VH-VL binders against b7j9k3. Designs and how they scored, part 46

Target 1, 255 residues: b7j9k3
Amino acid sequence: MTTEPGDRAWVLHHYPYGDTSLIVELFTRTQGRLGVLAKGARRARSALARIEAGRPLWVRWLGRGELPVLAQAEELGPFLPLNPLQNLSLFYVNELLLRLTQRRDPFPDLFQVYEETIDALCSEPGEGWYLRRFERRLLENLGWAPDLAHCAECGRSPDAASSEHWLYQAAHGVFCRAHAPDAAVAIEAAALVWLRGAMQTRSMPVWNSSLRRCLEQELLVHLGGRPLESRRLLTAYLRRTQPAMTIQKREEHSE
Short names: E, the ipSAE of ESMFold2; O, the ipSAE of OpenDDE; V2, 0.75 times the mean of E and O plus 0.25 times the DockQ between their complexes.

## First folded at step 22 (VH-VL; framework fv_tislelizumab)

Design x4 (at its last look DockQ between E and O 0.02; V2 from the best seeds 0.00; counts 0 for: pae E 12.7 > 2, placed apart)
Fold by ESMFold2, look of step 22:
Structure x4 (fold): chain C 255 residues (1-255), chain A 121 residues (1-121), chain B 107 residues (1-107)
Amino acid sequence: as target 1 above (255 residues)
Amino acid sequence: QVQLQESGPGLVKPSETLSLTCTVSGGSISSYYWHWIRQPPGKGLEWIGVIYYEGSTYYNPSLKSRVTISKDTSKNQVSLKLSSVTAADTAVYYCARVDYEGSYLEYFDYWGQGTTVTVSS
Amino acid sequence: DIVMTQSPDSLAVSLGERATINCKSSEYVSDYVAWYQQKPGQPPKLLINYASNRATGVPDRFSGSGYGTDFTLTISSLQAEDVAVYYCQQYWDTPYTFGQGTKLEIK
């Protein structure tokens, strides 16, 4: 009795290990993030040759240590047909999980949100509202989400019908205009109400840029000083598609 | 065009607090990350720290107990305070910025002219 | 802290010849390396970011390469105005750190 039960999972990242193998970071439904050794996965005839982000897997692993061996990886669906910007969004979501979660730390609600985010990625190009929802739910699951219901100074609540701007200060919460610190991100009251609610929409909210800045700053509190690789790759991609710049190609596996 | 100009006392006595400002003209400080970097005489460059546009700061651990970076959007200024200075804090001090608004890029496209600080009794 | 070590500390090169400056990080930094040129009495000027991308306005005789821990700045045909001190910088992890500098002179 050495085989763990099977589980639904997604590949977050992988990198070469030895001549023929991969170390694979999985996000699993029941175990959270899990690092596994995929023996022989880089051999040409391996059943594990296409362990990449962008498809759901059924996985089994062996061993109870910090790096169990991947015993089985069976596709549960086709590879997602993502364009380059959609792939960068997927990389961004995966990078957040890799940087901010610990292995073997279960987040079943976040796993469901992750799958909903992937579904939205398939239907919408590039950055969108579903990334704001994922970012907020990630912060909530990790216990880092600030209270958005009340001004941190006076307790007043945002009113979605109001045109009043509020101020968002990472690590400190939100403030009404009367109590705002000098340096904060301006955000619409409606955006704060949306962010605390069900976060559902059929179109890009007009305040998506405000939300992105607020959530980016909140996440940055926990990322330390090292920049997100996904942001660098987006910049490099845009340079390759714009005539004003010289761009040099980089292999995706070199991290 | 954006211009960065550091200013400060030039001469500071040991154990006192060094206060510097970086005045920005031709643009706003609100959407950028602002860094301080110093260069002791005849030596290389040392990163001091950063302030993000929302006000959070990160400092070089070697200086963290003595340094405060802040900004004042009404004056369009970024400031540096370094307490309990010694001769080792003698340097040219630069403020610096990354070119791209809202970017995590931490190489420095824009540098001020630098202000020389000497710590001497 | 990640230590950036440049070699050589100083370098003399004839006009029109190739100059090569090396930089090694004590830890993996991907390609998060920048190169700067500094002339006396002036602030540093960005030459290269992400190890190999030329900054705006930098002549094409400047090139960078490297990945992981080993990085190189090359000036393919030295000009008189290239006399300066050159610094590498990593921005992979805080504190961001610079090499000790390489003084480039005309032979």
Scores: ipSAE 0.007, ipTM 0.448, lowest interface PAE 12.7, mean pLDDT 81
Fold by OpenDDE, look of step 22:
Structure x4 (fold): chain C 255 residues (1-255), chain A 121 residues (1-121), chain B 107 residues (1-107)
Amino acid sequence: as target 1 above (255 residues)
Amino acid sequence: QVQLQESGPGLVKPSETLSLTCTVSGGSISSYYWHWIRQPPGKGLEWIGVIYYEGSTYYNPSLKSRVTISKDTSKNQVSLKLSSVTAADTAVYYCARVDYEGSYLEYFDYWGQGTTVTVSS
Amino acid sequence: DIVMTQSPDSLAVSLGERATINCKSSEYVSDYVAWYQQKPGQPPKLLINYASNRATGVPDRFSGSGYGTDFTLTISSLQAEDVAVYYCQQYWDTPYTFGQGTKLEIK
């Protein structure tokens, strides 16, 4: 059996399979989401024992079936310990891919965005702009992103220099205030311009709520109305925890 | 524990500019979102605006044309300016904090004691 | 703007009895609702965030519920120190908006 060419991959999730194996969901550059069978991964001292989400791997696999056998997995970088918030953010991104993408459907652009998102998640913990970027890019790559450049009724375009609010409706796109449907989310013109752009720079914090609301509603349509577990956990986490700085202050005061 | 203390003139004449300062102790202002909220006598609460950790601001549209919020990290202070005041601007003014690590807009978990501002000729 | 409407405007409850305050948002706000207690001459004090999570130090007799547009603050057994004005607030979208307040008194 000829081994497939190697590919850069990230672990999205893994599940036990039998006594000694794992089913591993990978996100790869050239194959998209790829499910593989990692035989023996659960055995003691397995070379595959370090299959974890958030770690880049070089992988090779055997077979063309739905679950090819993982033939090789090499670490491409160190695993950085993530705090709970970072882990939840990673879980969120991974869950989106698991829920919304099909196996063997490559998205090289999205793969790059995914890596950039992980980098941002590590370097800018607590920020949300890179998640919004990922959400938008995911929708774009899947062909589900509405047009944000024109009012769906009159064709007028939002102006970034304007303080005018537009109305976003899931699956339909944007509307100027004059043509706004009943069920719509208000969003700043500048936020729309950012969202339809390259999104290479962080969004303004003032847009956080509107961007979140818009993209949440859009994703929910494609999620079939079924909420994400990651979001539930994130909400639970935020309910229980204080900001990290507050924790650090407490630790400093306790020392 | 973080403490917020508002200060400023208790009396402002109509058409003048109200200037208030929120002095923060027990923590740095650099890592949080800082809000101003006011409460007219015997009335409810009105959100004025926010300054984010990077210095950007967002104001209540009802007050946007008259409001300026700024911060001085060296002094650990947040400031509010409200121009062209009228009797309608008479209120207790509060500064409040929102947690930084929230990815989105949050609730107000820390408040100053408030400072009373009366607009009168 | 998202309008938060509380009901009732005023409430008199006997000591030891349950007090219930309702808050309705004009738009969907998920669970991004906070409740505050304000006593005369004091700033508002956070009681509940995320609709149902008690803030630190808040007695167990306080509880919040709701999701979407309808929210409720409940005091299971009213105490004398609970006399105050209570406000709901949404932080789903800017501008932040508060309910008009509910004055809670002892009957």
Scores: ipSAE 0.000, ipTM 0.525, lowest interface PAE 11.3, mean pLDDT 89
ESMFold2 (binder alone), look of step 22: mean pLDDT 89; pTM 0.920

Design x5 (at its last look DockQ between E and O 0.48; V2 from the best seeds 0.71)
Fold by ESMFold2, look of step 22:
Structure x5 (fold): chain C 255 residues (1-255), chain A 121 residues (1-121), chain B 107 residues (1-107)
Amino acid sequence: as target 1 above (255 residues)
Amino acid sequence: QVQLQESGPGLVKPSETLSLTCTVSGGSISSYYWHWIRQPPGKGLEWIGVIYYEGHTYYNPSLKSRVTISKDTSKNQVSLKLSSVTAADTAVYYCARVDYEGSYLEYFDYWGQGTTVTVSS
Amino acid sequence: DIVMTQSPDSLAVSLGERATINCKSSQYVSDYVAWYQQKPGQPPKLLINYASNRATGVPDRFSGSGYGTDFTLTISSLQAEDVAVYYCQQYWSTPYTFGQGTKLEIK
């Protein structure tokens, strides 16, 4: 009965503890976020795998309470070689989990999306659609995702085939053009429909900038007014490395 | 290439309705959405509102009860009406266009020359 | 409404020297800040979007920085043609709002 099966996990962050140890924040498949004490993890002769952010592990831990001891950590596959932009994207995704989830609160669907997000960011630098998907799925799993299927005032639904814009108000939902509230921003109806669906497109949508602002506003409601350091760094890097788009005439929307 | 020119009366009496027109040349208004922004003499800028290319409008709450923005694509014009004016409505009025990024982001790259409106009896 | 507060209200800077203008928002606005230059009798001209991106045709002596609530416009080597009033503007949330302006003069 001493052969407890492990759990798949990713390192979100770690802190030095004493001279040779780490406190490690893990995102685990079955237990959600878990803080563990990795005794001796910084020693030259450590039985534990090298503990770094973005490292997939098979883990086992001992003890009850808020900080169990990491008993086993073995690498699952090779270390991910990430460029600076990919690292900033990973830091952002990890910081969202660290700031917005509770330890020992399982999110198996979000765990799957997290792994899909890591795969996608390895292939696509910068502000990819997969960050919008992760942000939306995080809000859904935490019970904070607004109803995007109905205008908050009249119940009307957005239609992706329509060229109609809608209004987005963080913490209050979405509104059709007839019921525009104060302090709202415009968003494409197609973006709202995409957010309700599987979010499986691989191309950068034209409405990504509208989604980025809306989702950042929604997340900020739950961050207690304290912005993400990773978001600041990622944004600064993107502005430095991504040129402004060439001005192009927009297509007219049908009715 | 694109030129924006505001026009309208230079003087409007208190309690009347201010009416302005922005005429666009060198491009079509049908592919863009348009803003009105005003600047009282010696003061800063105030966003009045927007008309989107599907015709929906959205206004600054401070002016919402008095403002109407409309457009006429056949004349390539965007219009502003501000009712019940007072001396506080004396300003230079600008029409402005948002540059294209494929999304709704509201920094203003194209501005009209502006037209001065004085509200006085 | 999100209030954008500029400092100083005016400044005088010698030709060839650095000019620095600050803008503080009353709320978090991420990097959704633009800067404008306005010369007498002219409409505003966009200098910077997203806090740091120079608009097309803007000389590289203009630079912007900042994130969240604190933003800076810098002119690294002032030229006579840079005499103007400068405005910051947020586009994080409606109503979109501008700072009160900073008048830049040659010392």
Scores: ipSAE 0.733, ipTM 0.857, lowest interface PAE 1.2, mean pLDDT 85
Fold by OpenDDE, look of step 22:
Structure x5 (fold): chain C 255 residues (1-255), chain A 121 residues (1-121), chain B 107 residues (1-107)
Amino acid sequence: as target 1 above (255 residues)
Amino acid sequence: QVQLQESGPGLVKPSETLSLTCTVSGGSISSYYWHWIRQPPGKGLEWIGVIYYEGHTYYNPSLKSRVTISKDTSKNQVSLKLSSVTAADTAVYYCARVDYEGSYLEYFDYWGQGTTVTVSS
Amino acid sequence: DIVMTQSPDSLAVSLGERATINCKSSQYVSDYVAWYQQKPGQPPKLLINYASNRATGVPDRFSGSGYGTDFTLTISSLQAEDVAVYYCQQYWSTPYTFGQGTKLEIK
């Protein structure tokens, strides 16, 4: 078996395989999503016990098949305990990758965004802008992101300096007010400009509901109309944290 | 506390234009999204349309060809016009909004008392 | 349009008993669902938003649940003042739509 070069990786998910092994879904910089067989990982005192979501690893694997054997796994940083909200956010991001990406399809840009998202959910728990960023970047990397720079009918572009509302429709993109479809989500021009930009700065809280709905609708199309369990759980958690009167305000600042 | 009050003619003839006004007190109409909703006698609720804070309007497709919503900030009023009315337009008409300022969420925690409009010859 | 379908159309429940009203959307609406109570001669009153959040001043006996396409309003112990028509509403996308209503009466 040929030894593959090492790569930086994050654990997305793992599940039992046989009595002593795990199948581990990794997200790597150079290989994209990579499934590996971690032999003996379930044994007591296994060195592979460190395989868990939320921490970066350096990994090496043997073979070029669908499930190469994990040959090496080293921690690249300490494990940081996550609170329930952080864990759910991580679970959500990981499930998006698991459901929407194919194995052995690298996305170096998305990998960077993923790491930045992990950092953000650790440093700014409860915020939602970095999840919207990840969602948009995921769609872009997969070639599924609709054009947000032009009205799908007339080609007019949203102006960030304008308070004008535009209309978003999944799979079709955006429409100016003059060409609004029958079913849509309203979104400010400035929010669209943010969403199609680098998104290195926090989005305005007032945009959060529109951004969430727009991106969730778009992702749902590509999820085959089957919503994510992680999304449901995350949403449920957020709704339980505050009374109804404050939930609206919280929603503007969080996922 | 914000209060909404609908007003207009209680009777409109077929083919004429229904005109209603929602007068808001206890708060500015600025920075909010204002909706019109109607309810035919003994029936459910139908969303008519909305006017956003910058003046953009969005209407129910079933009514958009006949509906015009506008606002007058100086009077703190939101208006509804429905042209070419028929008996099917007989209903209680409500203006409504969400409590949270600037919110894009379109549930309604503030309602007017409603005004009854009957379309009859 | 997203169609909201309530069940049942009418419900009679004894005082102190549980009342359950269901609402199903024709497509995914996440938790962007509200419930209203309407009494004769009055506008609708918001009871629940985000499928499960009680509005301010709403008694604890009212609760909402659901996500995606199936939603439920529950009154744990029916009181006399709860006699009304109840509506669900989606605010996921325009046009915003309501259920046909459920008339709740005392048995």
Scores: ipSAE 0.842, ipTM 0.924, lowest interface PAE 0.7, mean pLDDT 93
ESMFold2 (binder alone), look of step 22: mean pLDDT 89; pTM 0.921

Design x6 (at its last fold request DockQ between E and O 0.57; V2 from the best seeds 0.78)
Fold by ESMFold2, fold request of step 24:
Parts: sequence; structure tokens; C-alpha cells
Structure x6 (fold): chain C 255 residues (1-255), chain A 121 residues (1-121), chain B 107 residues (1-107)
Amino acid sequence: as target 1 above (255 residues)
Amino acid sequence: QVQLQESGPGLVKPSETLSLTCTVSGGSISSYYVHWIRQPPGKGLEWIGVIYYEGSTYYNPSLRSRVTISKDTSKNQVSLKLSSVTAADTAVYYCARVDYEGSYLEYFDYWGQGTTVTVSS
Amino acid sequence: DIVMTQSPDSLAVSLGERATINCKSSQYVSDYVAWYQQKPGQPPKLLINYASNRATGVPDRFSGSGYGTDFTLTISSLQAEDVAVYYCQQYWSTPYTFGQGTKLEIK
């Protein structure tokens, strides 16, 4: 008999199966995404009743088939309640993984980025730079990130100190002003340099709007033109909580 | 308090070059991105192009071979030149800008009054 | 180019009633849609950005909605000064394009 080792994992999604069980999509450190059957997880007395997104688990599973059985799931940290924006951000990050990765395809660097993203998400009061970092790192890990260091036509490089605009074209990279393509969007040279670096700030960059549009366009190419429901919900929430300029001014003391 | 005012000749002959000027008030053109948009009589709106803070330009591909946008910072003016005009270039021409300076998101909050250009023999 | 198609081309609505104007993009544009009002002899006036955000000074009776490819401008209680042509515009990708316009009249 052979003892199988456990693994660190996160819940991406789950749904009911039968009367007392769940099917759970896990993101694991060593095996990538796994779908597992959590038998009896919906019973009131189940040790597996706390299968929830946003908290790390130690897991062990049995079986070699398409749907192994979850043998153990132990909490590796406290459950921290998330506000609505944090929950929508988590839903978005998880849906990106569900749509863009394959089961049993390991991505150890992406797993680290995912954990860093969840940590930042839990410590930030609102939408933050960590979503832009996750989007970029996801594209890099999947081999879809274009070269942002050189104009795709002439090889010229963006300079963070320059106010010169650049053009971003999803699937094709970046272009200097001399080689602007027919369909593109303007982006700051500093934003391009930020995307190539550590992508760490204490506040949202001033060019966040440019980053959001460019990264959304890039991801959409790889989503096959089928946008994420989580992105729609997150965007709707952000617009609702960002009042019109006149309304925002009038309501500063109404909260 | 933002003011944009277009000026130029109202009549241009076919095959010639039309030249228009947009004078900007309420700030320096070094702080704003200026767009040109036109509207043929009884028809919808067509984006022509933009000149950015640093002086670089980006044009609608449909007009790129014929259009030049430039700026004169000393006069706080942006110019539009459209070469080889035909009757199809008859339109009201507007200059416009976006609401804030720190982003490239192109909905147009400030418009000039427009200037009518007629192309006829 | 991203084509923005409005419907209807024109409509007549009684004072105090609801007017609805639709705009459909030929490609996904997220919520990067603006709406403009244009009265005769005047430049366009921005009403809505990001599909649903009212611009400064725009009355509450104007609202926008939509995401992806389908967008709606609604005037909840039509007033006489709302007679105009209305345009949608995408700013998802260049070239930036406008709908063909919808003429709104009092019935």
C-alpha cells in the first residue's frame, strides 16, 4: 500500500451533486486545476462542510479518473469574510483560471501569483493594482503576453520618463507613434514599463483606465470573444459605487 | 470654463486643401488632447483624428492619406488640413476634447461650435 | 471598424412618457459607450459615458444601460426640450465610431 501526499489548494468553484455532495474545482500547487467529488460535504456534520473560496486548504484525493474523490480537506487559515467588491474580485480571478487553464496542467509560478493576488485582495479596501498584475502574470504564464519592450514594427522601446503615447493592439503588441495600426488604443509609456516590472504600488496608478481597457482586450482574444460573467458583474458594481461627479460632491457627507 | 472655437474658410474648391484652426481657451493645448470630428449635412458624425499633448497624431484610416493635424503652442491653436477634397468632404467640422487629462478614454465632453465647410466648383 | 447601429431611426413620444433608444455594436465594447444629444444648429452634448454614467449637469430623467454589444438610452419622462437627435459612440478601439443617430420628436 502507498501513502499519497497532500497538497496545498484553493477552491475556485463548487456546485451541488446529489443530495449531500459537492463537485469542487480546486487550484492545487503541484497539479494545477483538479475537479474532485466531495462526498457528504453538504451534511451538517461533515468535516468537509467548509469548502469555500478565498481560504487555503490542505487536500488529499483518491482515484486516477476524471473525478477523483476528495479524501481530506483541512483549513490552513481562518475564514475571513469578504465585502461585496472583494467577493466579486475573487470571482473574477477564479473565473479567469476556470476559463483559461486546463485540468491537471501545473503552473507553479501562477499558483504563487494567485496566492499573492488573494493576499492583496484581502488587504485592499477597493479595486486595486493587484487585478492588473494578475491579468498580466496570467497572460505571461500561459505564453500569451506580447513583447511590451519594443515596437512590433521598428523595435523602438518605451521610455517611462517620456510623455509620448504608445498604441496597444491586442494579440499584436505595442507600437510607437510612427507605426500606429488601424485599430488600437493609446496607452502611456509609463504604464507599459509598469506592466514589465513588479507591478507593485500603494495606490491605483493614474493610468489604471488605460491598463483596464488594454488587458481586457488582450484577455478577450484568448477567451474566444466570450466575455466573463464575473467581469460584467464586477464592472457594474464599480460603476454603481462611483457616483456621477455632481452626485459624488453632494453625497460626501451623506454616508 | 472650456472654450473651443473653430475657424477657417467656408468654401473650398474640389481638389484643393481645406485648412481649419481650433483655438483653445481655459487651459494650454499642452495639457489637452484635441480631436477633430466632422458631420456631413443631414448625416452622422465621423471621427477624423487626434493630436496628443506631445504633438504626435493618430488618424482615422479612412482619411489618413489626406489629413494632417498639427499644433501651434504659442497661439494655443490646433490646425486641420485635408487635401484633395471632394463634395463628400462638405461638412460641419468640430474640434473636441476629453474631460480629464490623465487618461486616453475618448468620449468628448467639450465641443466647439463647429465651422461649416462647403466643397463646390 | 466597429459599427454602431441605432434603432429606431426616428420615434415620436408623448410628453411625460418614456422614450427608449437602442444601440448595438458589431463587436464587444465592454461598457465603453457614450451617448450624445444634438439639437439643430448646435454641437453634440455628452449625456452618458461608460454606458450608464450621467455627465455633469444632465437631468436624472436620462439613464443609460448595457454591456458588451447592446446598449440603451432611456428618457423616463419626455420634456419638450428633449427634442433632438441622439447618437451613441464607442471608444473601445480606434477608429472611434458613432451610431447613425435617432431623431426624437414629440408625438
Scores: ipSAE 0.770, ipTM 0.865, lowest interface PAE 1.0, mean pLDDT 85
Fold by OpenDDE, fold request of step 24:
Structure x6 (fold): chain C 255 residues (1-255), chain A 121 residues (1-121), chain B 107 residues (1-107)
Amino acid sequence: as target 1 above (255 residues)
Amino acid sequence: QVQLQESGPGLVKPSETLSLTCTVSGGSISSYYVHWIRQPPGKGLEWIGVIYYEGSTYYNPSLRSRVTISKDTSKNQVSLKLSSVTAADTAVYYCARVDYEGSYLEYFDYWGQGTTVTVSS
Amino acid sequence: DIVMTQSPDSLAVSLGERATINCKSSQYVSDYVAWYQQKPGQPPKLLINYASNRATGVPDRFSGSGYGTDFTLTISSLQAEDVAVYYCQQYWSTPYTFGQGTKLEIK
């Protein structure tokens, strides 16, 4: 068996395989989503017990098949305990990758965005802008992101200096007021400009609900109309842990 | 203490234009979305359209060709015009808004008392 | 349009008993659902937003639940003042749509 040179990776998900092994879904820099067989990982004193979400790994694997054997897994950073909200956010991001990407399809740019997203959810728990960024970048990397720079009918462009509201329709993109579709999410021009940009800065909190709906609707198209359980859980957590008034306000200013 | 109050003619002839005004107190229409919603007698609620805080509008596709919503910021009033009315346009007309300033959410915390409009020849 | 379908159309419940009203959306709407109470001659009053959050001043006997396509409004112990028509509404996507309403009466 040929040993691959290795790659930086994050654990997306793992599940039992036999009595002593795990199948581990990894997100890697150069290989994209990669499934590996971690032999003996379930043993009490396994060196592979470090396979966990939330920290980067250096991994090596044996084989070129669909499920190569994990040969090496080393931590590339310290373990950072995540609170329930952070864990759910990570779970959500991971589930998006699991459901929407194919194995062995690398997205180096998205990988970087993924890491930045994890950093952001650790440093700014409860915010939503970095999730919106990830969602948009995911769609872009997959070639599914609609054009946000032009009205799908007339080609007019949103102006960030304007507070004009545009209309987002999943699978179709954006429409100016003159060409309003039958169903849409209203979104401010500046929010669209942010969303189609580098998204290196926080979005305005007032955009959060619109951005969330736009991107969730877009993703749902590609999810075949089957929503994510992680999104449901994340939403449920937010509803349970925050007062109604706070939730209402936070929905406008956060995730 | 936000208050909305609808006003206008209670009777409109078929094919004419229904014209209503929503007067908002306790908050600026330049900071909120203002919606129009109607309710035919004994029936449910139908969303008509919205005017956003900067003045742009969006209408229910079912009414789009006949509806115009505008506002007068100096009077803190939002107007609804519905052209070519028929008996089907007979309803109580409400203006409504959300409580949270700058909200993009489209639920309705505050409602006017409604104004009845009857379309009759 | 997203169709909101309530069930039942009418409900009679004894005082102090639980009242349950269901609302189904024709497509996924996340938790972007509101519930309203409307009494005769009055505008609708917001009870619940985000499917499960009570609006300010709403008694704790009112609760909302659901996510995706199935939503429920529950009155844990029906009071006389709760006699009204109740509406669900989605604000997930335009045009914003309401359920047909459920008339709640005292048995």
Scores: ipSAE 0.922, ipTM 0.957, lowest interface PAE 0.5, mean pLDDT 93
ESMFold2, look of step 22: ipSAE 0.685; ipTM 0.842
ESMFold2 (binder alone), look of step 22: mean pLDDT 89; pTM 0.916
OpenDDE, look of step 22: ipSAE 0.903; ipTM 0.946
ESMFold2, look of step 23: ipSAE 0.621; ipTM 0.822
ESMFold2 (binder alone), look of step 23: mean pLDDT 89; pTM 0.920
OpenDDE, look of step 23: ipSAE 0.892; ipTM 0.939
ESMFold2, fold request of step 24: ipSAE 0.591, 0.718; ipTM 0.813, 0.853
ESMFold2 (binder alone), fold request of step 24: mean pLDDT 89, 89, 89; pTM 0.920, 0.919, 0.918
OpenDDE, fold request of step 24: ipSAE 0.921, 0.921; ipTM 0.955, 0.956

